# Ledger of designs, part 9: VHH binders against TBC1 domain family member whacked (wkd)

Target 1, 363 residues: TBC1 domain family member whacked (wkd), of Drosophila melanogaster (Fruit fly) (q9vgl8)
Amino acid sequence: MATAPRSLDTISLCSTVSSCPDRNGFYGGFQRTDKPKEPLSKAQIIAREKKWLYMIDNWSIYMSKNYKKIRDRCRKGIPKSVRPKAWFYLSGAYLLKKKNPNVYNELLEKPGNPTTIEEIKKDKHRQFPFHEMFLDEQKVGQIELFNVLKAYSIYNPKVGFCQAQAPIAAFLLMHLPAEDAFWVFVSVCDVYLQDYFIPGLEVIQNDAGILEGLLKKTCPPVYRHLQKHKVEPLLYMTDWFLCAMTRTLPWETLLRVWDCFLAEGIRVIFKVALVIIGASLSRHKVRKTCTGLCETLAVLRSPEEHIVEEEFIINNMMRLNLRVEDFQIEHTRQKARRAKQKAQQEAESSGSGNGHRRNMPTL
Key: E = the ipSAE of ESMFold2; O = the ipSAE of ESMFold2 at other seeds; V2 = 0.75 times the mean of E and O plus 0.25 times the DockQ between their complexes.

## First folded at step 1 (VHH)

Design p7 (framework vhh_7pa5_2; at its last look DockQ between E and O 0.89; V2 from the best seeds 0.00; counts 0 for: pae E 7.6 > 2)
Fold by ESMFold2, look of step 4:
Structure p7 (fold): chain B 363 residues (1-363), chain A 121 residues (1-121)
Amino acid sequence: as target 1 above (363 residues)
Amino acid sequence: QVQLVESGGGMVQPGGSLRLSCAASGFTFSSYYMSWVRRAPGKGPEWVSTISGSGDYTSYADSVKGRFTISRDNAKNTLYLQMNSLKPEDTALYYCAKSDYEEWFGSLDYWGQGTQVTVSS
């Protein structure tokens, strides 16, 4: 039996384990559900499956000529039977795998950095410890998780291994065979979350600023509350973004969010975050009880169950009609802000004289 | 008790315009995001538009962007929907809706009785 992980967030949320798994493979933990899911009608299931299979068979045409249809169908939710194949195509992993035959197996045969290998061994044990695939070291899931993470660390040595990547890789292995999961993982880490995992984690700091700017636009009273109590975004959003919500959302919500995320990119993560922040603190009576940083942060780190329910998240995410331009404006603003901070810090560490200071370098 | 009363519906030709109103009472109107939702015959509800309590933030469904404008008058506790370039597919019962959340989106917990909009010759 696998040893229960020493993660306070995992252990404190779940103290019970069932004798059999739920429909998603969980014996326990906050992502297990004992509630039955209301099924779609058989006609609805068949119709959606047919649309997806046809679209996959004609993927290049849809991507080039009718991407809006792909996006809209992802927003409705991908049928369980086709979701693994749909994710493989949405991510572009099918092209990566086709262009790189045998590369995954070649990477598995290479030696890894010994320090990185030890870090991976520690972290693989902690991923989804109540899920049937990851119960112990002899389960295929933990073996494949190690292999995917090791292969990636060799594939992209600029990143190596970041702890936040482990839950993403484990999540993908729940849906896809190891090599397919590897290429989806490469796409997610290198394209969707580009440069997130480079040591120093500068991109997540920039994205924290973007989130703050978007919150100021969409819910000023909540923004002002966070400013008043010095609740910086990195205090609550880091795990949400680096792990792509895999450790944050109930299972069914997570699946729906990923259906959208693989179609629309990082903007989905931003929108989900804005829904959680806004809904958690939008009520004046809740803000009254949040008289300081600790109280406010506690609310954000433990969102009410109804706020993270599937229907609530998806519907409210769609109502956040933020345009690509809105994200671009904030991205540019935060990039300039960070570049100025770096230039000032470098000038101060090199010594500050009475010299002329006309320009501050940008990153 | 929350009360939402829609008005301003009617019959209009394609390409025409119509202005819907929603009179609100029983809550602090300016504190809440307000939404328009519509239901075409035999279909489920479709979200149309949302406006923040101050009116400074608006959001629209793709099907109505550029044609519909949501607005509010907080002094009169009234929500509006200006509908231009109307199409037959805009034919529906239009509802004013309110969430239970102050100053943010949420579940659409309170609905009016609706006002009928019919787009035909």
Scores: ipSAE 0.029, ipTM 0.580, lowest interface PAE 7.6, mean pLDDT 85
Fold by ESMFold2-Fast, scan of step 1:
Structure p7 (fold): chain B 363 residues (1-363), chain A 121 residues (1-121)
Amino acid sequence: as target 1 above (363 residues)
Amino acid sequence: QVQLVESGGGMVQPGGSLRLSCAASGFTFSSYYMSWVRRAPGKGPEWVSTISGSGDYTSYADSVKGRFTISRDNAKNTLYLQMNSLKPEDTALYYCAKSDYEEWFGSLDYWGQGTQVTVSS
């Protein structure tokens, strides 16, 4: 049973690379499809496709008056054939493209920041090296990936380029034509993952506190274990959040999570993180063998295959069913805690500064 | 041997109330998330509600939110579901379910005959 790579940076030279890509374009068993116990019938797939196309044709009405229907259908999984169009609409990219005709092409004509361009060139060769689009620098995927990342670095120079953005852009290019992928990517970076890629990791540090607080409520023994062994969240959650799970989950699970992510925002990434942490460490026998930081991190960085399986992740997320209020309470608590710590620290050295984060996106 | 015994079902008119109970034995009740799952004739299982081992965390399916309340008594090893404002759509066999993980959702283990809830006029 082959599974998706946990991190592209840790992939060794692989002797299992096959000569032909699978149905999703991957060679050698990387990012293989998790097989559900019972696949949907052809009739069920067609029915869901028709419902999605109707919903898209009436998108503004559904967004304003029946968002619950959009959310519920995303949680069931978007049919493969309509997923690209659905993601384009869910992200609001359709409006961004309509309001900015030809802007993508204009950005591509600009030279950009030379340092940023060199960073992009070095990083593009590391993304999905075993996917047919990205195997060779002459293939269209490599060119399109460079173009999307270059265009974004010019579009938002405050961010420029962050290595975590490359797997997101590559993932979107597997589903969308380059210009459409660019506008979804803009929405993901600027709205869904707002301020994540700004230097200093301020937002991620705050979100680490929110994750710990939610874990304390949902699984107190695991929370206590992490505190006892000084397992800091940034050691395991950073890649999960910055890359929106694109380097973490098997392909079919990743698609289902992104269906939910584009409808419900960053709260979905928190829910997936809680499922991985809880399912990995909640059993007493497992915690007993995790005698310290290194053993605990090994478990969190390499979750068992069944934990990251499509149905397991989605069903656990649905049963978590954390409300917007739960996130707001933790956000308020963590903001107050960090403000107190900063005030005490600055009493000794005299300084000033603070980040801004307003609401968890729902989308 | 893990044992879950559901009771408290019955026939009720729309808008009525019922309280379901589940007597648990054979495991450390307070260390497990507990859930209610229902099955209508000819349909698959539908998750209804979950409660953490301590009782400090609860979650509900959207279809029952605001109408049903899950609770537990760890001293008595008993799980409860208070069902208010019952609708014909709530008609189903209700099963008490134990998570296969300590202190987490995991997969739901449920078995036995369940308790029948029928909402009709």
Scores: ipSAE 0.604, ipTM 0.863, lowest interface PAE 2.0, mean pLDDT 84
Fold by ESMFold2 at other seeds, look of step 4:
Structure p7 (fold): chain B 363 residues (1-363), chain A 121 residues (1-121)
Amino acid sequence: as target 1 above (363 residues)
Amino acid sequence: QVQLVESGGGMVQPGGSLRLSCAASGFTFSSYYMSWVRRAPGKGPEWVSTISGSGDYTSYADSVKGRFTISRDNAKNTLYLQMNSLKPEDTALYYCAKSDYEEWFGSLDYWGQGTQVTVSS
């Protein structure tokens, strides 16, 4: 029968819980899939695994003399069997762990800040609530999540704990032993997402401006639509960036994006965001139905399934071959805009003060 | 119906230049991102370059950046690819492709028949 397919409300469909986990460990939620996977041939998988293992055995040489090979192989997708080890090396965590023997265990022995510990306890049970690793409060997964987040809060007290870090730590624990996950987590929070989690959130506000400028360049009609309806990037991109897409993408797409993210850095998150925004709002008929802020946000927060599929995201990221220079141009524009904004605020404050003389007391 | 007709291919020596053209019809040309895609012998398709409907945004694969220039003439409904400093690795069948999305990259819906570019001594 030729009935037009209706866009599904994946939130409603994902509320159902199965008694059996999918191949990724999910009993429910939007990241669960019953869709069959079309695997590469056994020979292709073995060939890719061999290439990755050889590259890992020669990591320093590849990083210094053939980084393009690492990047290209990440873009093709890391074989599932090798992915945890590849992420450990890509992030630099293997060096961190080697240089810091016993530091994770020492951090676990420290008491930690009681307020921070209470925040962690409240938030950790919310992570991936339909995944087998995190269903039971008493299970090892929940204990390891608490330990990694506590250890980090002591390791970097300038940040402490930010709720957006919990899904990242949980995601890493699904792939890596606790201490290895801790060092990848340290690298992600302190290098890849540097200063994102410092109170005040200044860096993500700057990056929101960069995203907006890149959208203006790459898809002006969508940019104009967002401007018209006053849809600022922070309204939709905050969770995407702070959680590194871990709460946003279907599982298979998320894994592929992280393969690229650990190789190429935050620019990957920007490109994924631009694909979602552009593809969701690029069609005239969609923009016509988005008559205001709420309707536009709804589209961005519930992208069509096709848009967040693995091949669509990866292929369109590659076509958005934004160079480092493109990001630097926008960074410079945002820096100039903030400097002008600060100068105007200071002039208004100083102008008010400069327009008055204070009465001095009589001697 | 959408129609894309590539032309301008041929044989050139390494270091040479060629300019490809793609005549488009059957759709509002200026509303769509257009791409060049190539297929080398025995290989799958490789994206080469994309240009926005207005021409204000262009993007290139790393393998061709600095050597190839994509452009369009919306009055003539024609897409171009200027290829300079050609290498033997550029030998391929070059296709003009139209996005399935207005004003965005999307999936490539429609391809032309291709024009052969051969770079050899």
Scores: ipSAE 0.211, ipTM 0.688, lowest interface PAE 5.7, mean pLDDT 85
ESMFold2, look of step 2: ipSAE 0.013; ipTM 0.557
ESMFold2 (binder alone), look of step 2: mean pLDDT 83; pTM 0.851
ESMFold2 at other seeds, look of step 2: ipSAE 0.011; ipTM 0.541
ESMFold2 (binder alone), look of step 4: mean pLDDT 84; pTM 0.861

Design p8 (framework vhh_7pa5_2)
Fold by ESMFold2-Fast, scan of step 1:
Structure p8 (fold): chain B 363 residues (1-363), chain A 124 residues (1-124)
Amino acid sequence: as target 1 above (363 residues)
Amino acid sequence: QVQLVESGGGMVQPGGSLRLSCAASGFTFSTYAMSWVRRAPGKGPEWVSTITWSGGSTSYADSVKGRFTISRDNAKNTLYLQMNSLKPEDTALYYCARSQFYSSSYTLYYFDYWGQGTQVTVSS
């Protein structure tokens, strides 16, 4: 392979770093598109802000009787001024915080698991190292990031800490005060990405199979290419799903995707993944240059700028010919496949499972 | 800029040994898991071995277990692969790869940067 894809946390190392942070607090910029969306007029922004504030004031009614309106408004993009409060309500974090007064501070006073705390300390400084909040260990953002991850590891000891959680927590801290960010983070980890972060990777393996089945339906030529070259989904989709796109998408696109994600759940991540895969490998000329696994992964891990542009992602995600039933069919199919695999493992090991090292992808 | 530069490849007879090195730069080496991946003629890439960020845990493909040893020197930003009892089927281009390590209990890695590779040929 000639060139490897760059990860978000190393992009700034390849670029000339600006001495000043951009509008979103990043030195050297975030992964950005060349073609930003046409800005809305001031009147349109104000109108959307008023609609969101009204919905939030009447949240229980909208959630129970008019969820379609919430969904539709999320797909249009939440106004920047209202987004933190909207995310706090969309995630259900407002109820979690109300039901658990002072719990966040109580968790912070506990010592935690020593091994888990060491893992958090080793990983926290890697999250957005060129953002003004996280540039140095003494910055408020680094302290708050440690606190949120520590508190969660104590709140849910079944999970403890997974490094993929750090970029999610950091991303939320860029939008919300620490305690509010914590409760949104709890909802994301325990509800939206349920069981993703428990040791064993069982859920993400199931979801990899679902993605593959959906790809067969939505883009058969690309599906055939991946099958021919034995390109396993876990090799390209793991970071996308475990980090909820926070290490993958340009800032404006990431915000739009999370507006949808908090309203519609994990299906949004599947749809975004399908758009990236389909658009990246749709052209025969591109597939012809992808002679094997490594070449195909290079394309999937470094999608062209126009593919990750906010309008492209959102419009193509909405245009996917996928119904709720399609996800249900794939989920049922993968559940049956996993049951058969477990039965085979039981027959071969008399109840002793395969080690995770043996499940490592072949590259 | 992230750079991974492999060296130490060459020709060796069956039963021989080689030590591969990978010089890493442009990132905090000590915070990443590192892997060796190989591509044999006519075959797809095959994962060979991974070492955690601290060097505290290692894992190996069944095909090389007991013959290969992965190690690292975090002070020198260098990854190593000691290959013993080499077989003709070990003939391949060997790549150094940076791995995203998600948890000590997880063995799945996201390989985001790769080197140019170093050729290992095992022949009589």
Scores: ipSAE 0.012, ipTM 0.400, lowest interface PAE 8.9, mean pLDDT 80

Design p9 (framework vhh_7pa5_2)
Fold by ESMFold2-Fast, scan of step 1:
Order: structure tokens, then C-alpha cells, then sequence
Structure p9 (fold): chain B 363 residues (1-363), chain A 124 residues (1-124)
């Protein structure tokens, strides 16, 4: 075989690399597909493109008075030609860019934190190594990826850089020019995945509890199996949530999920996670083969191909017996539980046997 | 007002074929995945097949794989189930179903929509 590009020789992926890219720019990896996708007719594609362009031209009116139409069109899948512009509008990045002329270029001129810059340089070469933009450090994509991550680390020094941000930035750069990708990235990190990347990872720990509560409601046998074998959510969900599925889903599924994610937020990531967990472990025959933690994690970390197909994920996500209020209830419940746990830990560390130093929680 | 009207059921001998149709109205048919669900005498409902909104993906219960084919015509707002190599065990009321949305902004929020059903009887 020919020598793989330098960045690929450090990756632990079992895939064949082709000499030509697929229609989406992939030379290999789990996100490359040679399977023909059943295309919509040319007339259907054109009709959907026209509807999206009209909505974008009238964006403020749709956002304020008919958000439901935007959401419904996202669930159907955004046409490939319109997707970048639609994502730019859905994320609110178009307003962020308009409000902040030249800020991206100003951030790039700054030197940044030397330690953070070193961490970015270590991780950038590992993103989408089988994609034409990122095969080689000399490719424009690698330079743009460094620039977006550097600019964000200066823009939000409270976060700086987190490894999970790199695949998100790389994914956005596959769809958008660097400055536009930067503003979508800012929205994703600061709004959609608010506080996820702050050191300590407290938010994802709370969200692990929410996921468990929702799973108990939607698939009790699977919930019981995970409890029995002490399969903690952070062992399988961390990459799914912190990277917004960019390291998890096949390419066409990832695009469809992000169409929904940018319209409906983090609830979409929860719903996708629940579908993967439920579909992977719902059958008694499969659970019977998962005799412990390691066997169960193997199933969750490598779901069957049909489970991660785009229509399966989207249709089953929509069929989950969950209402918006179910997410709100679980969020409130987990927030109260974590506050109580933190109060107990603080009382223990401060010498809880001394009344003068006790701080009583107000729930 | 959401309506689903099934047709095409009847009595057939084992090994025979039937094609079920479901005429949908009152919602944007092309936006929703559709299913066929059946209820045999003395049993609870059993999921048979599902087709995606575009028609690009289909799923089947193990008991019907290779024998049944689900399809749709979005221009006609119609769902189909082609049933081949019918067995006595396939005897049931067959329902066309749109599963309810779990998003509170959906006009069909929390509402599963099923038709009246069409009877399929397979007897020697």
C-alpha cells in the first residue's frame, strides 16, 4: 500500500483508503460511503431549495411568526446546495458577524496564550483525517482549522481550548468559509453547548443524569440493564455530546442531525443518544449477550450500521415518547440533586461538625 | 382534521397476495414517516413496517421480511403494503398509522393517528 499521510499514521481506525474521494470529499473512514443514496427527484430538490431560499430571504419574519415551518423543513433535511447558508442563519451567526465586523481578523492578529496554542497544534491534525481538506498539514483546511480554534480561544478565554471543539470546527469548515464558520462555531460553543467546555466538565455530568432519567422513561428494560452492570453514561455519551455527534455518526446522518440540532438545540443530541441506546439494547437477545460493563460499552460504542442510518435516526428521534416538559422536569430534578450533593461535599470539606462554619443550602 | 383510510383487505388462501392502500388527508403527508400496524384476534397490536418521509428507508418486522413491501406515493398522499406469500399467521386487522410528534410545536403533537383498519384473513 502507498504511505499514508503523516496525520493518518497516528489514528486507530480500521478502514480502507481509496485513491479517489467520494461525493462528499472523503477518501476513507467510517464517514465515507460508496452506497448509492436514494436521491429525491430533481424537481423535488428544486422545490425544497426554492422554499429554503424564500425562508432565508424572509428570515426575521419566519423566526418571529412561523418558526414551526423552519423546524419542519430542517427535519425533512436541508438541500445540500442551501445547507451552508441555512446553517449560517439558523445558528444566528449572520447577526454575530454583522455586529462584529473585522473581529475575526483582529483575533487572528493576536498571539494568544502560548500553552493553548501548543494544545491546538497537537490536536488539529487528528480531525477528519480521511477528508480531502485535512489529509495533510499543508492543506488550506488545516490552516483554517488552526485559525478558527486560535481565534475562539482568544474570544472566550474562560474556555480557551478543549479537544472536543476541534472536530466541531473542522466539520463547520467543510461547509462554510473560515470567518462564517468561526461565527457559527462561536454560537455552537457559547449557546447550543453552553458551558460544556469549561474546565471541570460539570455541565456534561448533570446532562448524564438527565439522559439516565429520560432513558428510564423511554426504555425501562435498557435502563435496568445499564444500572445492573454499572454502565455510567459518561463512559459512552461524553464524545456524543461534547462533539455534537461529529465523531459518531455517518456523514449523511450527521448532516441531517445537525439540520435539526441548529433548529431545536441540545434536545436533538439527547434524542439521538436515546435512539442509539434504545435501538442497540432493546432486544432481549442482545442484552443477554452483554454480560457486563465491557460487553455493553462495546455495543454502545459501535452501534449496528442500520441504527445510525439517517432515516432510522430521524424517524425514531421524532417517535420518542418525550415532550419538551419531560426535558424540563429532568433538568430541574438533576439540578436539585447536584446542588444537594455539592452542599454535602462542601459541608464535609469545611468540617460539618462545627455549627459556626456550616452553610445551609437554600433549595 | 387528520384522516387515514385503509383499503385492499380481504380473504385469501395461504401463499396468496394482497395490496393494502392508505389514503391520507388533513396533514402534510410528505413530512411524516408512516407505519403499518396489525392486530391479530386475541393479541395486542404488532408493528409490521415503517417507511421514511422520503421513501428512501424502510424497516420490517422479522415475521414479514422478504414477503411484505412498504411503499408510498407522496404526490397522491397514499401509503401501500404489498403482501406476498401470505400465511394464516398474517390474519389480522391492518392499520395505517402516523406516529404522534413529541415536539410541542407540532400541530399533531402527542397524537398517534390510526385509521379504521382493513381486515386480512388467510385461510386454507
Amino acid sequence: as target 1 above (363 residues)
Amino acid sequence: QVQLVESGGGMVQPGGSLRLSCAASGFTFEDYAMSWVRRAPGKGPEWVSTISSSGGSTSYADSVKGRFTISRDNAKNTLYLQMNSLKPEDTALYYCAKVGSYDWFDELYGMDVWGQGTQVTVSS
Scores: ipSAE 0.000, ipTM 0.112, lowest interface PAE 18.5, mean pLDDT 81

## First folded at step 2 (VHH)

Design p7d59 (from p7 with S59D; framework vhh_7pa5_2; at its last look DockQ between E and O 0.72; V2 from the best seeds 0.00; counts 0 for: pae O 9.4 > 2)
Fold by ESMFold2, look of step 2:
Structure p7d59 (fold): chain B 363 residues (1-363), chain A 121 residues (1-121)
Amino acid sequence: as target 1 above (363 residues)
Amino acid sequence: QVQLVESGGGMVQPGGSLRLSCAASGFTFSSYYMSWVRRAPGKGPEWVSTISGSGDYTDYADSVKGRFTISRDNAKNTLYLQMNSLKPEDTALYYCAKSDYEEWFGSLDYWGQGTQVTVSS
């Protein structure tokens, strides 16, 4: 028997809520599915599980000498039974936990910043509200979510708490025990999404520029359409990147994307974003109906169901016309743009009158 | 109406070569990525290769890298697949395919009738 959240907003009044959870623990919401998963054969599942367990038992060797095998197996999808352990190793959280025995429990004993604690309390109840772990305040999932977010805010006080972190932490708690989830969360926030959550959010702004440059290369007609209608990347990509797609994708697609993300890094998030943008707008008949900013943005925020299905996302992500060098080029361009903007700002501040009378500094 | 007509298939001994062609009509050929897909007996469709509208970007399945070369002639609206060092596992019905996506590969929405390639001793 389930308790439905009766105090949800007006949108939830029209939502279907089931009396039983689906196979992933959802009673409702867009990530719930009543469709049976079309399974691999039992023999195929067992074979993949054995390969993963062997690889985990020999992890350092595979990481140093055969990373391509790890990557390729992640791209095929990690078997459900092995996925939590695989994520723990892929993220490097295994090493973090080993290096920091008892640190999580020590952080939980500390009081934390009172303002930050109040922010966490406000946000944690909104994470996956139809999932069995998070239905109400007394559920273990809500308690563990508070604990993980509090511990992180003390662990990395430069960041403290960013609301976008709550769905990531909650997502990890659905798969891992609290301390393990904490160390995967630390790795995601501090390595995979390095500096994303520092106040000011400057890194996501730079990554918006990178995404725009990559779109120019991968789908020029869509790039031109977005430029024409002044659809700035931050209007549609911010939640996708800051939350690592946890609030954006159907559940099965999200799991597959995270299998790749933990193996290959932030480039996976860029590639998934490019697939959503390209597939949503690369057909001329769709662009014809998008006569302005609002219509274009609506298409990007509500992509057609087939575009976000797991095989569509995975196949198109791997077939983008991008090389690692393309990411490096765009990263360098955005770093140079930032440096030039800072130099111009400083030059204009140091001169009397207006800076339009001066040549810009070189470099 | 989009039409894709494959040709150039046949029987060949292992190690041999074939060149497949696909005549395209009913759309602006140069604006679309084109792909080759194959179906071996008893197996589902397998992506083989993709080429961008301009021809500047190509990609291949691992099973055919170094042996197959995709190309296009936008003046003749024709897609090609040069297949060298053919193996028995390359035996399949080969399709030319196109998506609805302009200058992007997306889903493969239009297929030709296919041309049979058989590699046997």
Scores: ipSAE 0.021, ipTM 0.538, lowest interface PAE 7.5, mean pLDDT 85
Fold by ESMFold2 at other seeds, look of step 2:
Structure p7d59 (fold): chain B 363 residues (1-363), chain A 121 residues (1-121)
Amino acid sequence: as target 1 above (363 residues)
Amino acid sequence: QVQLVESGGGMVQPGGSLRLSCAASGFTFSSYYMSWVRRAPGKGPEWVSTISGSGDYTDYADSVKGRFTISRDNAKNTLYLQMNSLKPEDTALYYCAKSDYEEWFGSLDYWGQGTQVTVSS
């Protein structure tokens, strides 16, 4: 399973714990920062906050008649003070909560599947362990994380619980009250990442193929390098997509990416991935040091720090030459390719390969 | 070694036109995005325009859209900037720039010496 832009060994080697949290609540880990953010002036912050509050007060009108304005303001970054409310509206969770009064509390009263409950208990300890909300079992964050994940597993028993959901739920709880976070979580899991968490993980395999096809279009030399060294996409992209970058990006970059993600959907995750892959391997001097599979994967799993910085990611993802139609074309192509692969696998399992052409799709 | 040599600058009246050129050598020109960057007196660098290796993708700063056109001739390893409807605020030293990223946009790691453009009555 792929991990954050730094390797698991890198995280272990670089961990430092401070006596007080940073401005985002972290005592340590790679998402902690002691660097000041270059601030907008107080007047600029207030002006942007006023624009966002006005837009939220007129949400239905903006969504129906001026979605481009919403998108453009998300791309500039949502002011910290209004971001939780903006995410609540962007995700459509405000409608879900209104349609389902008291449902979250009712779900919490139910016992849940005992096997699922045990899986949740095992995974909740590992979410953002250096963040003030999640330090131990007695912190409200871990209690709320358990409750949100339990409620979801009962709400959507077809999925139940997938361990990749825990970091998403924890991330949302850092920004929103528990019930609001639950409804944003439902929207993210069931709409934005639809079917990602169904056992078998078939959708992520299809999206791995889409990513590979988009890479062929956007950076052919990197695509050829990965093909030459047999670096399959699932080896590097799985954690990025299943966790919606929550374990992959530095904090400030992650917040900006989610501002865009909740406005524009899964295409944002694809674009961020393409920036990381392209910037990490498009430089010839880097590819020269990647003589095989292991060396290439190491670069992708621990990209250079400047590549995952806020302005680099946001600016470069907006400059990719990718249209919505490009995503649809690849989606259709990969659906056909997977159907052919399933038919070939079925034929090989039954031993009835006589007269069948083996499908060897190209990317 | 990468070399970028700009030319075509000069003095021009407001509303006039100039065509800048950048001769490139020491790398596979068609494999790289190329950019124009300018530095006005007393100001930091300002990105002006970028073009893909094939020329199929172009992008411009808002301040120059509709007035400037970036192009390239990969057979001659030359980058161009056609500047029309010039304004006094376009007065700057104009640089040709290249990144170390093949067939992908990114940081601007190599710069030429620049060519001066002066727009005054």
Scores: ipSAE 0.011, ipTM 0.424, lowest interface PAE 9.4, mean pLDDT 84
ESMFold2 (binder alone), look of step 2: mean pLDDT 85; pTM 0.858

